# VHH binders against B3 domain-containing protein At5g26805, part 16

Target 1, 156 residues: B3 domain-containing protein At5g26805, of Arabidopsis thaliana (Mouse-ear cress) (q3e922)
Amino acid sequence: MIKSLFYTFLQTKHQEESNNSRDPNYPLFPQEIEIRPIAYFPWEIIKTLTTDEIISKFQLPMEKIRDTMLRHASEEDIYRTKFMSCETNILVKDLDTNTIHQGKLWKHPCENNFALRESWIEEFVKRRRLVVGMVVGMYWDFEACMFCFSVLDGRQ
Key: E = the ipSAE of ESMFold2; O = the ipSAE of OpenDDE; V2 = 0.75 times the mean of E and O plus 0.25 times the DockQ between their complexes.

## First folded at step 9 (VHH; framework vhh_5j56_2)

Design y5 (from x1 with S53E R105E; at its last look DockQ between E and O 0.03; V2 from the best seeds 0.00; counts 0 for: pae O 10.6 > 2, unsure alone 64.9 < 65, placed apart)
Fold by ESMFold2, look of step 9:
Structure y5 (fold): chain B 156 residues (1-156), chain A 123 residues (1-123)
Amino acid sequence: as target 1 above (156 residues)
Amino acid sequence: QVQLVESGGGLVQPGGSLRLSCVASGASGFTFSRYAIGWFRQAPGKEREGLSEISGSGGGSTSYSDSVKGRFTISRDNAKNTVYLQMNSLKPEDTAVYYCAADTEYWSGEDYWGQGTQVTVSS
């Protein structure tokens, strides 16, 4: 199942890059990794929030996910995401508040996108008071095996 | 262009078994062994649900959704251009139209689907 594939892939990659056990809710080395210098542009995904993202889910295009989270996944593993629905939890770090949240990642076999659903609304939209038109950025942290999130343009 | 044809559906009692087949064909140069094949189902009023997948790479790796793991078995016979779904311990909630689907080894964004075969599990 895609859920099992994602879990195995994420754990294997995480273990290859770290000798330390990591609690997803307790990062070990935030200050060496999570410095946010304005001078560099780490954002692999930049998105202006739409109505659907405020009421339902955060869309993540397939090409963006392949180039980030799944960059080291085999071509065979990527092909499997085309056939199976996938619903699993991943971690998203909010760099603005320095907090870690769960995102429910979802993929429908016949769509060209992934999405963060359900907890996206509670953990980000409601918590951060996100509205249509705000610009957000995300990038994948391979060392911590999570997305990093920030509001780049806080239009209200 | 790939054509997929499912067969083996029908009416069966709870606890019974069925074996579905998905026969693939294509134009000149079609190589079945390069395709990953998945089984899906759709019940009335529900979204299509992925059940199982078998890879096209060497080894023929398989995967299963939690809803069918342990009851359904996917297999392939590349000499016959066929993928099978052995369905055991069938339950009324397994009632649906079952589809096979194929994709290439590369990210082309194109999927091939069969027309579906009805499976009905009823006393």
Scores: ipSAE 0.006, ipTM 0.196, lowest interface PAE 9.7, mean pLDDT 74
Fold by OpenDDE, look of step 9:
Structure y5 (fold): chain B 156 residues (1-156), chain A 123 residues (1-123)
Amino acid sequence: as target 1 above (156 residues)
Amino acid sequence: QVQLVESGGGLVQPGGSLRLSCVASGASGFTFSRYAIGWFRQAPGKEREGLSEISGSGGGSTSYSDSVKGRFTISRDNAKNTVYLQMNSLKPEDTAVYYCAADTEYWSGEDYWGQGTQVTVSS
């Protein structure tokens, strides 16, 4: 917990009511305020869900995958990506429900992007009742070695 | 459920050619064109290696590994539910069991594999 010294420039209503004396020299005392760290969610992927994403697959840009989960990939894994067809097991943390889900990430030979297919439909679309037009976010957690998922807009 | 059967393997001399076939069959409602088909191989003591894939849709897009690019050609005949792998300029290093696999392009559940066919390249 980051303790920050906050200088209250504004008198609380109680202080205004109690201090009849407009003393221009009212001492500003620093109050220790617990600042909750603003959780910076570095969303790497933000998408408005389309019909295809709801019924078929969730696509992840190749460059984002290479820069994140494959950043330290083995030579073999890199070779597979070069072949443009690969499958890898991934973990996805749903931040909204605080649950972890196992999925398979596919690289189709005819597509440049990676995709979550069945696991996306079962573990997210159906489970979370995702619909077209919702905005979702994902990012890679390097410490936990998993994706983090959240619905950013359209939360039912 | 989809069944795959490979054929066309055998013994060939270095520099020779073989043509492998993968025939797909399925229950009522089976649509072959919805499946991408890939060829894989596994040599003794080695990991399975992807060689080539062809899409079911989109004009039959193809991909090749660096190890076979320029030597192998994948094609499909949807009327026969068959995918072919033409292998030219074969090398001893190409000796392996060759497998075909089927996957749906957009929404796939289970991967389907054939039993494999032996290819041996030896003088």
Scores: ipSAE 0.000, ipTM 0.259, lowest interface PAE 10.6, mean pLDDT 82
ESMFold2 (binder alone), look of step 9: mean pLDDT 80; pTM 0.809

Design y6 (from x1 with S53L A101V R105E; at its last look DockQ between E and O 0.09; V2 from the best seeds 0.00; counts 0 for: pae O 6.7 > 2, placed apart)
Fold by OpenDDE, look of step 9:
Structure y6 (fold): chain B 156 residues (1-156), chain A 123 residues (1-123)
Amino acid sequence: as target 1 above (156 residues)
Amino acid sequence: QVQLVESGGGLVQPGGSLRLSCVASGASGFTFSRYAIGWFRQAPGKEREGLSLISGSGGGSTSYSDSVKGRFTISRDNAKNTVYLQMNSLKPEDTAVYYCVADTEYWSGEDYWGQGTQVTVSS
């Protein structure tokens, strides 16, 4: 807990009522305010990479895609995506290397998750030399309309 | 590796019918029945859309998009490694390149796509 001294320059209403004399020398008593760091957890998806993710595909939960990339999609499009096979192009920003990569997000009709397949393997696993046990994070940047990716643990 | 070849496309008048075929071939050990087969289409300037899917397992469950439901019928002949799309009551808006896709139900491996077949609905 970071304790910060906060100087309140504003006299409380009670202090204004009690202090008849605008004493310019009113001692500003520093109040110790506990500033709780707002832990901004920007990562919507955190995964420890498995063997399957290293050799085959990176899965993204359907609900996360719906709430982010498909947030503005029509209801019909969402249902179609759920019911039918769907392939969509996405952009992924690698925050570690400050590079942007094009990926294909696939939705199998028999699965509830989306998956990055070949693009994941070529643009991330191989390029970044990802291995089993590394922890990676992803989140959707609404402003840039792309996913952001980073290796959170296990950086070689 | 799986290869898909579409056929049966062509020019048809509104209200007409076409039957598309998708023939799958694979290397030694290829088991057609393990693959779900779907039909997609892409019209000029539009995104690719899924139309119909037939599963490989469980007796061949079928699904249809709302755009083709009641007009299109998907079926398969496992002995011929072929999936069919019977298209009835065709409309000009059905004009597109139609693609066949194969994927395993249990393994989301590599996507196998055909080259596509052109369907044109015009008076």
Scores: ipSAE 0.020, ipTM 0.291, lowest interface PAE 6.7, mean pLDDT 82
Fold by ESMFold2, look of step 9:
Structure y6 (fold): chain B 156 residues (1-156), chain A 123 residues (1-123)
Amino acid sequence: as target 1 above (156 residues)
Amino acid sequence: QVQLVESGGGLVQPGGSLRLSCVASGASGFTFSRYAIGWFRQAPGKEREGLSLISGSGGGSTSYSDSVKGRFTISRDNAKNTVYLQMNSLKPEDTAVYYCVADTEYWSGEDYWGQGTQVTVSS
């Protein structure tokens, strides 16, 4: 099953990162003044929250997943995500609270993108009291090997 | 624009076999061998289920869902712009409309779908 292959790969990576308590607290933008391109446009996914995000799921573009988490996956494995159900675990850092959360991505063959479903509601919507109309952003941090999340506009 | 036409569906008894065909056509510059082709099916009231895939790159590597592995075989004939699904040991639960899908380009998000062909497995 394709999801079993991805699960093994990603779990090993996430487990290593989650169990490494000796890494220094890594600031995502340590020298924003000194690294101009990062300071201007870090957000690769910007979404105004709708009822779907508040009740059910947060979608991530397939291209972003391919270019980050699955960058070493074979072309065949990537093609399989379009045709087979799959699931995998990821890490998401909440930049506003400086906390790291585990999420489970799902891909159904009838859907265009991966989605955070079960953990998105508990770890983000409920914890952060997210409501319809808020704008959130996500981007991939290549050094930390995780997504980063922030509420960009709390008005609705 | 790419057009996909499925054929070969029909009524068969349990344990029987069918061979589905998916013929692709397109405008000038259409290169069938660059497309990954997959088969899906959908029974009434159920979600679409991915069945098999044959890649365009890497010489046509194949994969199968657990529900059909060992019973179904996907293959392609690039000279005829055709993908086949050989379906053996058919069961009543294989009854569905079968669709072929072509990926327009890697990570394009825009796939081409056929209109489907009905397969009914009943005694």
Scores: ipSAE 0.039, ipTM 0.413, lowest interface PAE 5.9, mean pLDDT 75
ESMFold2 (binder alone), look of step 9: mean pLDDT 80; pTM 0.808

## First folded at step 10 (VHH; framework vhh_5j56_2)

Design z1 (at its last look DockQ between E and O 0.13; V2 from the best seeds 0.00; counts 0 for: pae E 13.6 > 2, framework grips, unsure alone 62.6 < 65, placed apart)
Fold by ESMFold2, look of step 10:
Structure z1 (fold): chain B 156 residues (1-156), chain A 124 residues (1-124)
Amino acid sequence: as target 1 above (156 residues)
Amino acid sequence: QVQLVESGGGLVQPGGSLRLSCVASGFTFSSGSRYAIGWFRQAPGKEREGLSSINPSGGGSTSYSDSVKGRFTISRDNAKNTVYLQMNSLKPEDTAVYYCAADTEYWSGEYDYWGQGTQVTVSS
C-alpha cells in the first residue's frame, strides 16, 4: 500500500514535469536497485491546486470525506452532512505553521463533492501564498477531530 | 417509483420573476424518506448545472450554487408533495431548460430521477 501511494505520488510529479524536463534533484540512489518504503505516509487526500482552488474554493471528493472524516459517523450524521445542513464548521490544522484554522465544508447541490469555502481563501490561499500547481495534502486526525494540512510541493 | 413533473416556465423580461413547481409522485415528503430534490438547468451549448437542493422531509435543509444564491429560493409544500424554485432578478444568462431531480440513493449525492424539464427564457 505504502509503496503504491509513494509510487503514485512520484509518478504524478514526474508526469506533470515531463513536458519541461526530468527532475534530476529527486533523492534517488542511482547506484542501487532497491526501493525503500517510507515509514509513514499519512496523506489520504493529495491534490494539485487548480485555478478554481486559488480563486474560489478547495474541493474535496465525497468519497474522501466519507472515508476519512465520516468513517465512524452514524448513518444519520452522514445524511445530515449531505443535505440537512448546507454548511458545517470543521477544524483544519496547518502542520507547516502549527496553527489551527476554522473551515466551512459545503456540499454543492448537484456535485458529489464537498468544498472548503469562504475562509479557505483568507486562511490558506492568501495566508500561505498558495498558487496554481502547488501540491497539498490532507488527512483526518481522529484523535484531534480535525483535518491536517500541509504543502507537499511548493512549486510556483 | 418516483415521478417528477415540472411546471411554471415561460418567457420573462430581464429583472422579472418566475416560480417553478416540481410535483412528486410515488414519494411522500412527510414520510422521512431519504430523498432529496434538486433543481438543475441546461442552457444551449452548456453542460447541465446544479442550482439548489432541499431535503423534502423533516427539518428540510437547503443548498444553493453561487450562481443563483441570493436570487433563487427553493422551498417545499408537503401537503401538495411539491418543491418550488422561486427565481427573482432574472437575467438573460438564466435562459435554460430547468429540471427537477430526485436523489433516491442513500448517501449518494447522485440524482436518479429527472423531470422532463420546463423552458425558461429571459429576453426583451
Scores: ipSAE 0.000, ipTM 0.211, lowest interface PAE 13.6, mean pLDDT 71
Fold by OpenDDE, look of step 10:
Structure z1 (fold): chain B 156 residues (1-156), chain A 124 residues (1-124)
Amino acid sequence: as target 1 above (156 residues)
Amino acid sequence: QVQLVESGGGLVQPGGSLRLSCVASGFTFSSGSRYAIGWFRQAPGKEREGLSSINPSGGGSTSYSDSVKGRFTISRDNAKNTVYLQMNSLKPEDTAVYYCAADTEYWSGEYDYWGQGTQVTVSS
């Protein structure tokens, strides 16, 4: 069996005590779990980059997040993601450059998508010179517990 | 036609309490339904944030944001098709327009319906 991480809203006692009550974001916590090997379909997420994504954040469809990082989340946790802002640190491997980048995955409480923020602009848009209209692909590597990213069309 | 109507907002002093109500029409909090009702707020110049949610048709599972946990309590009355937000220990920072929202589709992640909001002002 393969050990991987899934994300929940369950906090350890220490985490609960350390939480900032003023933080509007509810953190997602990684938990190690043994899972059966999952066959990956390449490029589970395929997107044509929009203007908003080039200037702000990369949108990740809710259903894709549910099927990957939140695959083992409870129904309650899923609902929490719907109504609560939440965020977690994730890793993104750029397959084109064979580099790994840390990013922040964030869920807006009023939007249907998660968003990769912060590192998206610096480590991807700028670094890779991404522009509107490019087609990018992503998939979740359950074994490595990270997203894999590649530019599928419009490579510079 | 689905409609959410908030009420119960007003002016309160710091440390005070308010109880907000969200009356839903057009759908019922019937058993077996896969939807949730949530409370949100938006302060001037800030983004809307989620505060609490409840599954009225299920076991009444609830969730809270850290910002309101321990102070706010969400509940429902299925007979009245109403969701409540009991707000205790209110702070000036809680001043905002409070909204009720409904997700009536299981796993949609979308907010299908929104109320018009009710103003809550916490001030000495």
Scores: ipSAE 0.015, ipTM 0.247, lowest interface PAE 8.6, mean pLDDT 82
ESMFold2 (binder alone), look of step 10: mean pLDDT 77; pTM 0.791

Design z2 (from w5 with S55N G56P R105S E110Y; at its last look DockQ between E and O 0.02; V2 from the best seeds 0.00; counts 0 for: pae E 11.6 > 2, unsure alone 62.5 < 65, placed apart)
Fold by OpenDDE, look of step 10:
Structure z2 (fold): chain B 156 residues (1-156), chain A 123 residues (1-123)
Amino acid sequence: as target 1 above (156 residues)
Amino acid sequence: QVQLVESGGGLVQPGGSLRLSCVASGFTFSSGSRYAIGWFRQAPGKEREGLSSINPSGGGSTSYSDSVKGRFTISRDNAKNTVYLQMNSLKPEDTAVYYCAADTSYWSGYDYWGQGTQVTVSS
């Protein structure tokens, strides 16, 4: 809990009754209040990296893709994207290093999963020295039309 | 039970044509259905590749991969509950097992697959 100082300009009823004169210089007394941080968790995808992801490809659930890059897609666009997703070019911004990488999103025909291929190993696993057990986050930037990536836990 | 049965494969010379059929059972191409049917192929040592898809019940929208665009045409016959893939100008690189698949939702994977039919393009 984040503690913050709150300054009130409002005199208590007792203070109003006791002080006949609105002292324009009435000292503001800071009150410590607990502010619940509105944690904006921008991360739509949070994953603990598996062995398969470290050696092969990064898995993305269908629902997360639907709710992000396909959120505003028409039914026709979804069909097209789903079908053509076997070779969809995407951009991924590494927020930790402020770099942009091109990757390919592949849809497994039999599974409700996408996979980031080709660039995942070289541009992320090796470059960032990712290991099993690290927690990573991703979200879709609708303005930039790209995924944003960050290591959330296990930063060496 | 949903079943898909492919037919029409075979041996053809380069530049030739084939017409594949996929007969669906267990569901109908009726209005309101969210089923989509797609054609896929898998060559030896390669990953399965999507070629074409059609939404039989949702307006008949079609999609094609760049590799087959202009050469292949997907169509449907609702009365026969059949989807077709007309393949023209066939090339040796088109040699593969061709599969028909159906999904239950536009955001889901393909849940049902046929047994496949071999297409061989060779001189």
Scores: ipSAE 0.050, ipTM 0.426, lowest interface PAE 3.2, mean pLDDT 83
Fold by ESMFold2, look of step 10:
Structure z2 (fold): chain B 156 residues (1-156), chain A 123 residues (1-123)
Amino acid sequence: as target 1 above (156 residues)
Amino acid sequence: QVQLVESGGGLVQPGGSLRLSCVASGFTFSSGSRYAIGWFRQAPGKEREGLSSINPSGGGSTSYSDSVKGRFTISRDNAKNTVYLQMNSLKPEDTAVYYCAADTSYWSGYDYWGQGTQVTVSS
């Protein structure tokens, strides 16, 4: 359970920024600590669930969306996300149950922030019985055009 | 204007098979990895459920929900600009309106939806 949080980044380095760049398309990613034995660790977003995630919504700062979903987007498309202020449907695959769920990705109208709203509670929190303190991971699958989700560290 | 049209629905007995088609216009499936087609369904009074997706580029990456894995197969024919859902071993629980949807942008999610095709599985 705890071991799943400390995987090598060597097999996922194509998805993680390894240098300190001022390019807005290439954000700095925290270095992962390698553990024994070396294993695949694809997680681009790792979050310890708080009360807000359990009651309301899963917050995704713009930097996380840029590092994942928008990693290959043009500068113009990234700029235009500031003016979307809309709710859009995306797919989220739960890797633990091998099921695909629809998520509603909402862009905060005034802040540089996104969130999964509404169906996040029913399709993940309630269905998976998620509680405060669990650690979850997400990454964006560019071939399938969806987020992939897993519980990395369960209830303590 | 992007347009998606589903067909191939209908009435079938339990254990039977159907093949759904989703024909796209306004973009081509052979272009870049940015474009994907997903299949969804919605039964009356139920939430819409994602079933499968396929990237129409040469890579052909597919994903399936647990409820249909092993019974349903997504495929594509880029020459016909069409994505298929082969549905085998159908059960009454598969009765729903089936939709295809397109993701034409990495950051927008599924932004184009078909009108749906009814699938009814009854004895």
Scores: ipSAE 0.005, ipTM 0.180, lowest interface PAE 11.6, mean pLDDT 72
ESMFold2 (binder alone), look of step 10: mean pLDDT 78; pTM 0.791

Design z3 (at its last look DockQ between E and O 0.16; V2 from the best seeds 0.00; counts 0 for: pae E 5.6 > 2, unsure alone 64.8 < 65, placed apart)
Fold by OpenDDE, look of step 10:
Structure z3 (fold): chain B 156 residues (1-156), chain A 124 residues (1-124)
Amino acid sequence: as target 1 above (156 residues)
Amino acid sequence: QVQLVESGGGLVQPGGSLRLSCVASGFTFSSGSRYAIGWFRQAPGKEREGLSSISGSGGGSTSYSDSVKGRFTISRDNAKNTVYLQMNSLKPEDTAVYYCAADRSYWPGEYDYWGQGTQVTVSS
């Protein structure tokens, strides 16, 4: 069980009886409470690797990119990504090996998905011995401004 | 029903110019609307590539691919619901079917509407 601090402004019965003054600045008292662990599911992208992904590029769903990297993009940039080819340097942290890799997020103007190119094959497929059918997860770390990657199923 | 109709294609000599038109029906290119419209082309045996786009935003931002930058100019006439592609200094490599595409959303995704295309041939 995970312990957390809960701050309450509620006076104990004894405090209510003793303190005649409604002090608007009544101090908050931290109480340690046990909370049920909520299964944190951080994975925004969960994919079963396809043959194409093993040999070429990792496909990233448009909606996920929109909700992450493009969330704070300028309108101009959004339009650009829609109709024009674009490449953006990105970092990908492999959580399993605690390594960071540089890659490129690529968008073909006529395709609906982004793709992780450059380094995907060498730094992930080969390095991690990824094969078809493995399940991988990714999420965007807004603080670190990088993707986090992990193999969720099929860990060798 | 939304339709895009391209016109203005044809045969031109290297160094020549063409002006393509894309007339949209079914929705309005009003200023301030969050739509996107642009030009693509596909040469035989090659993938379709984006050439230029213009936003429906208040600023009407334009973008160009490196291959056409400085030679092609996209413009819009809202009154006519028409987007133009002025193509100057045409090269044989510009030979392709040119397509107009439009989307009601400014977000990246599938293009909602495509024209049938117009053939542009640059040859001596």
Scores: ipSAE 0.235, ipTM 0.632, lowest interface PAE 1.3, mean pLDDT 85
Fold by ESMFold2, look of step 10:
Structure z3 (fold): chain B 156 residues (1-156), chain A 124 residues (1-124)
Amino acid sequence: as target 1 above (156 residues)
Amino acid sequence: QVQLVESGGGLVQPGGSLRLSCVASGFTFSSGSRYAIGWFRQAPGKEREGLSSISGSGGGSTSYSDSVKGRFTISRDNAKNTVYLQMNSLKPEDTAVYYCAADRSYWPGEYDYWGQGTQVTVSS
């Protein structure tokens, strides 16, 4: 809906400022209308924190990791590389505090998901005093090769 | 036909150790294999729980659930087509039927082939 509203507004305002006829038989400018997101919303992973995230670990479905950190990896690279290992070192930048933290992304042995475990508790839950009901976001920065983290909503 | 045969279960006292074996036939599990072997357990009235896995990729990548990490160790012997689960510091809550299972592809994990299970009982 946001893109649709902006598209409609842009076309109407642009044509009104030209003072030109809207008759299809006499078009005055051929225009290619660009549809753009109204807000910058980079969050590829959004989670409302539950008790498990506060006590134990931050779980991530494998498709989220595949779509973010592993987006440019080939299937063969994934199969033959350490990304098929059960833990891999990652960096997470906390955008709210402008600090970088090391974590280990653990692959579940029998399910299609990943998790941050002890490092999530120590580096984020305890440090940031996170509680149940907060909404957090993460996205992968391909240039910096790290996740970026922020608290998006502190109350539910 | 892929077949998996577990052995090594039994009765043990709390704090004791057992070593489970899973012998595979119908495929060769070796370094670089697309298959992974996982260990699972199920106590009566409980959901089946995944414990550990080992793959052929990356020289034998391993993973452990939080309930067993530090106490259980998965390993493999490619010459014998066998995967092991070394279980140390056993507790009464480890009492269950233990299964090995084969995943045709480590990524994403999917376990199509199961052994018949071996009973592990931890009691004084």
Scores: ipSAE 0.062, ipTM 0.490, lowest interface PAE 5.6, mean pLDDT 76
ESMFold2 (binder alone), look of step 10: mean pLDDT 79; pTM 0.814

Design z4 (from w5 with S53L S55N G56P A101V R105E; at its last look DockQ between E and O 0.48; V2 from the best seeds 0.00; counts 0 for: pae E 10.9 > 2, unsure alone 58.2 < 65)
Fold by ESMFold2, look of step 10:
Structure z4 (fold): chain B 156 residues (1-156), chain A 123 residues (1-123)
Amino acid sequence: as target 1 above (156 residues)
Amino acid sequence: QVQLVESGGGLVQPGGSLRLSCVASGFTFSSGSRYAIGWFRQAPGKEREGLSLINPSGGGSTSYSDSVKGRFTISRDNAKNTVYLQMNSLKPEDTAVYYCVADTEYWSGEDYWGQGTQVTVSS
């Protein structure tokens, strides 16, 4: 099993005490913190679709998977997936249609890439009528433990 | 220039043993080295199969595929810049070309392969 946690940007409001008082009975208020996820550009993976992605599989370089799903994986687990066969089912949410699809994430041990295979063609390429040249984005949702997918530029 | 050279392959009878060596040049194994070493094999007509790896840290932890656990042992000699694969209890199904592989960083995407050494297990 592969697990990953996204780092999110947090906004905090912090008030430093600048009062010239040392009274231990001076009441302290809890810092008011408004925690908001700030996603100026949430897409950690951006690809222009190629012929191979339209006819076969959606390729994901190892470094992209490391930076998303495996960001917090142990060194041993990372080396195991790099050098050994790896095949697992993951979920991919299509944000444009608000639907969740199963993808099989596969890694050939002699290549430095992962790929979404099997249902990628039926569930995405055919369903969404994807063509070469379209730009898609993906990011890993740490709360839902799945990839989120969108077509960012629908060039013909 | 990063180079990996495997040696120690050959013909062996079932149940026998071989020790493969992988000598690295163009970088140095040491405590804190960012290069990790693994062994793969490929039989004719089959996909490459990962067998074992040894971590880049000075602790040198090891991992094995289920197909070779208990029979194969990976080890490292930093002074000789060499990684070994001790292969015991060999079976005809272990017949393949064996490769060592080095990676410059965890999931960096760049790896270096040796040219391979043939291991044949038959009577």
Scores: ipSAE 0.005, ipTM 0.247, lowest interface PAE 10.9, mean pLDDT 71
Fold by OpenDDE, look of step 10:
Structure z4 (fold): chain B 156 residues (1-156), chain A 123 residues (1-123)
Amino acid sequence: as target 1 above (156 residues)
Amino acid sequence: QVQLVESGGGLVQPGGSLRLSCVASGFTFSSGSRYAIGWFRQAPGKEREGLSLINPSGGGSTSYSDSVKGRFTISRDNAKNTVYLQMNSLKPEDTAVYYCVADTEYWSGEDYWGQGTQVTVSS
């Protein structure tokens, strides 16, 4: 719990009664307020890892890719990516280890999903010892132009 | 329900030409709709690959893969609700099942695929 000092101009009843003098400098009374950190849920993608993801590829919903990585892409570029340019290089930052990894995002020609291939197994599954049932989160960092990754549940 | 039906495939000699047709039903090539139609092919033992697309809502832009650029031309006939793939200078490597695909909702929902039409280029 982050304790923050809230400065209020509200005088306690006792202070109102005692302050006969119009002191223009109304003292700010610091009150310690426990600010519950607004749980910043930055995670646009939350997934429980499946067997297929552990042994092969990490799947990303097409709409999530559209709304994040491709958010500013032209309609033409989006369709080119979808239909013709089925593979693109991406960066993934592992927030847990503060490391950046290069990966390839592949658009499945017959499915409405993308897959992170190759680097997923070596740089994430093996390196992080990911197993079935773990919950992972991802979000797109628009400033850094990369995905951010973290294990949310099941950290061994 | 959206349906796509391909036709025009067949056997052709190297250097020959074919014109494939994709007739769409269940949706119309109307102005204002965000949609794209493309052609894919799948050769035996290979993955399906995108060849060409037309994006009417994107200003009628067309795109081609490097493998077919300069040889294939995609076009549309709104009155017939049909997309065409003119294939010229065909090569044996072009032998595949050719599929029409439609995205009718700009990456929302499932894409619609035709049944495919066989193209065989052989001497």
Scores: ipSAE 0.670, ipTM 0.885, lowest interface PAE 0.6, mean pLDDT 87
ESMFold2 (binder alone), look of step 10: mean pLDDT 75; pTM 0.768

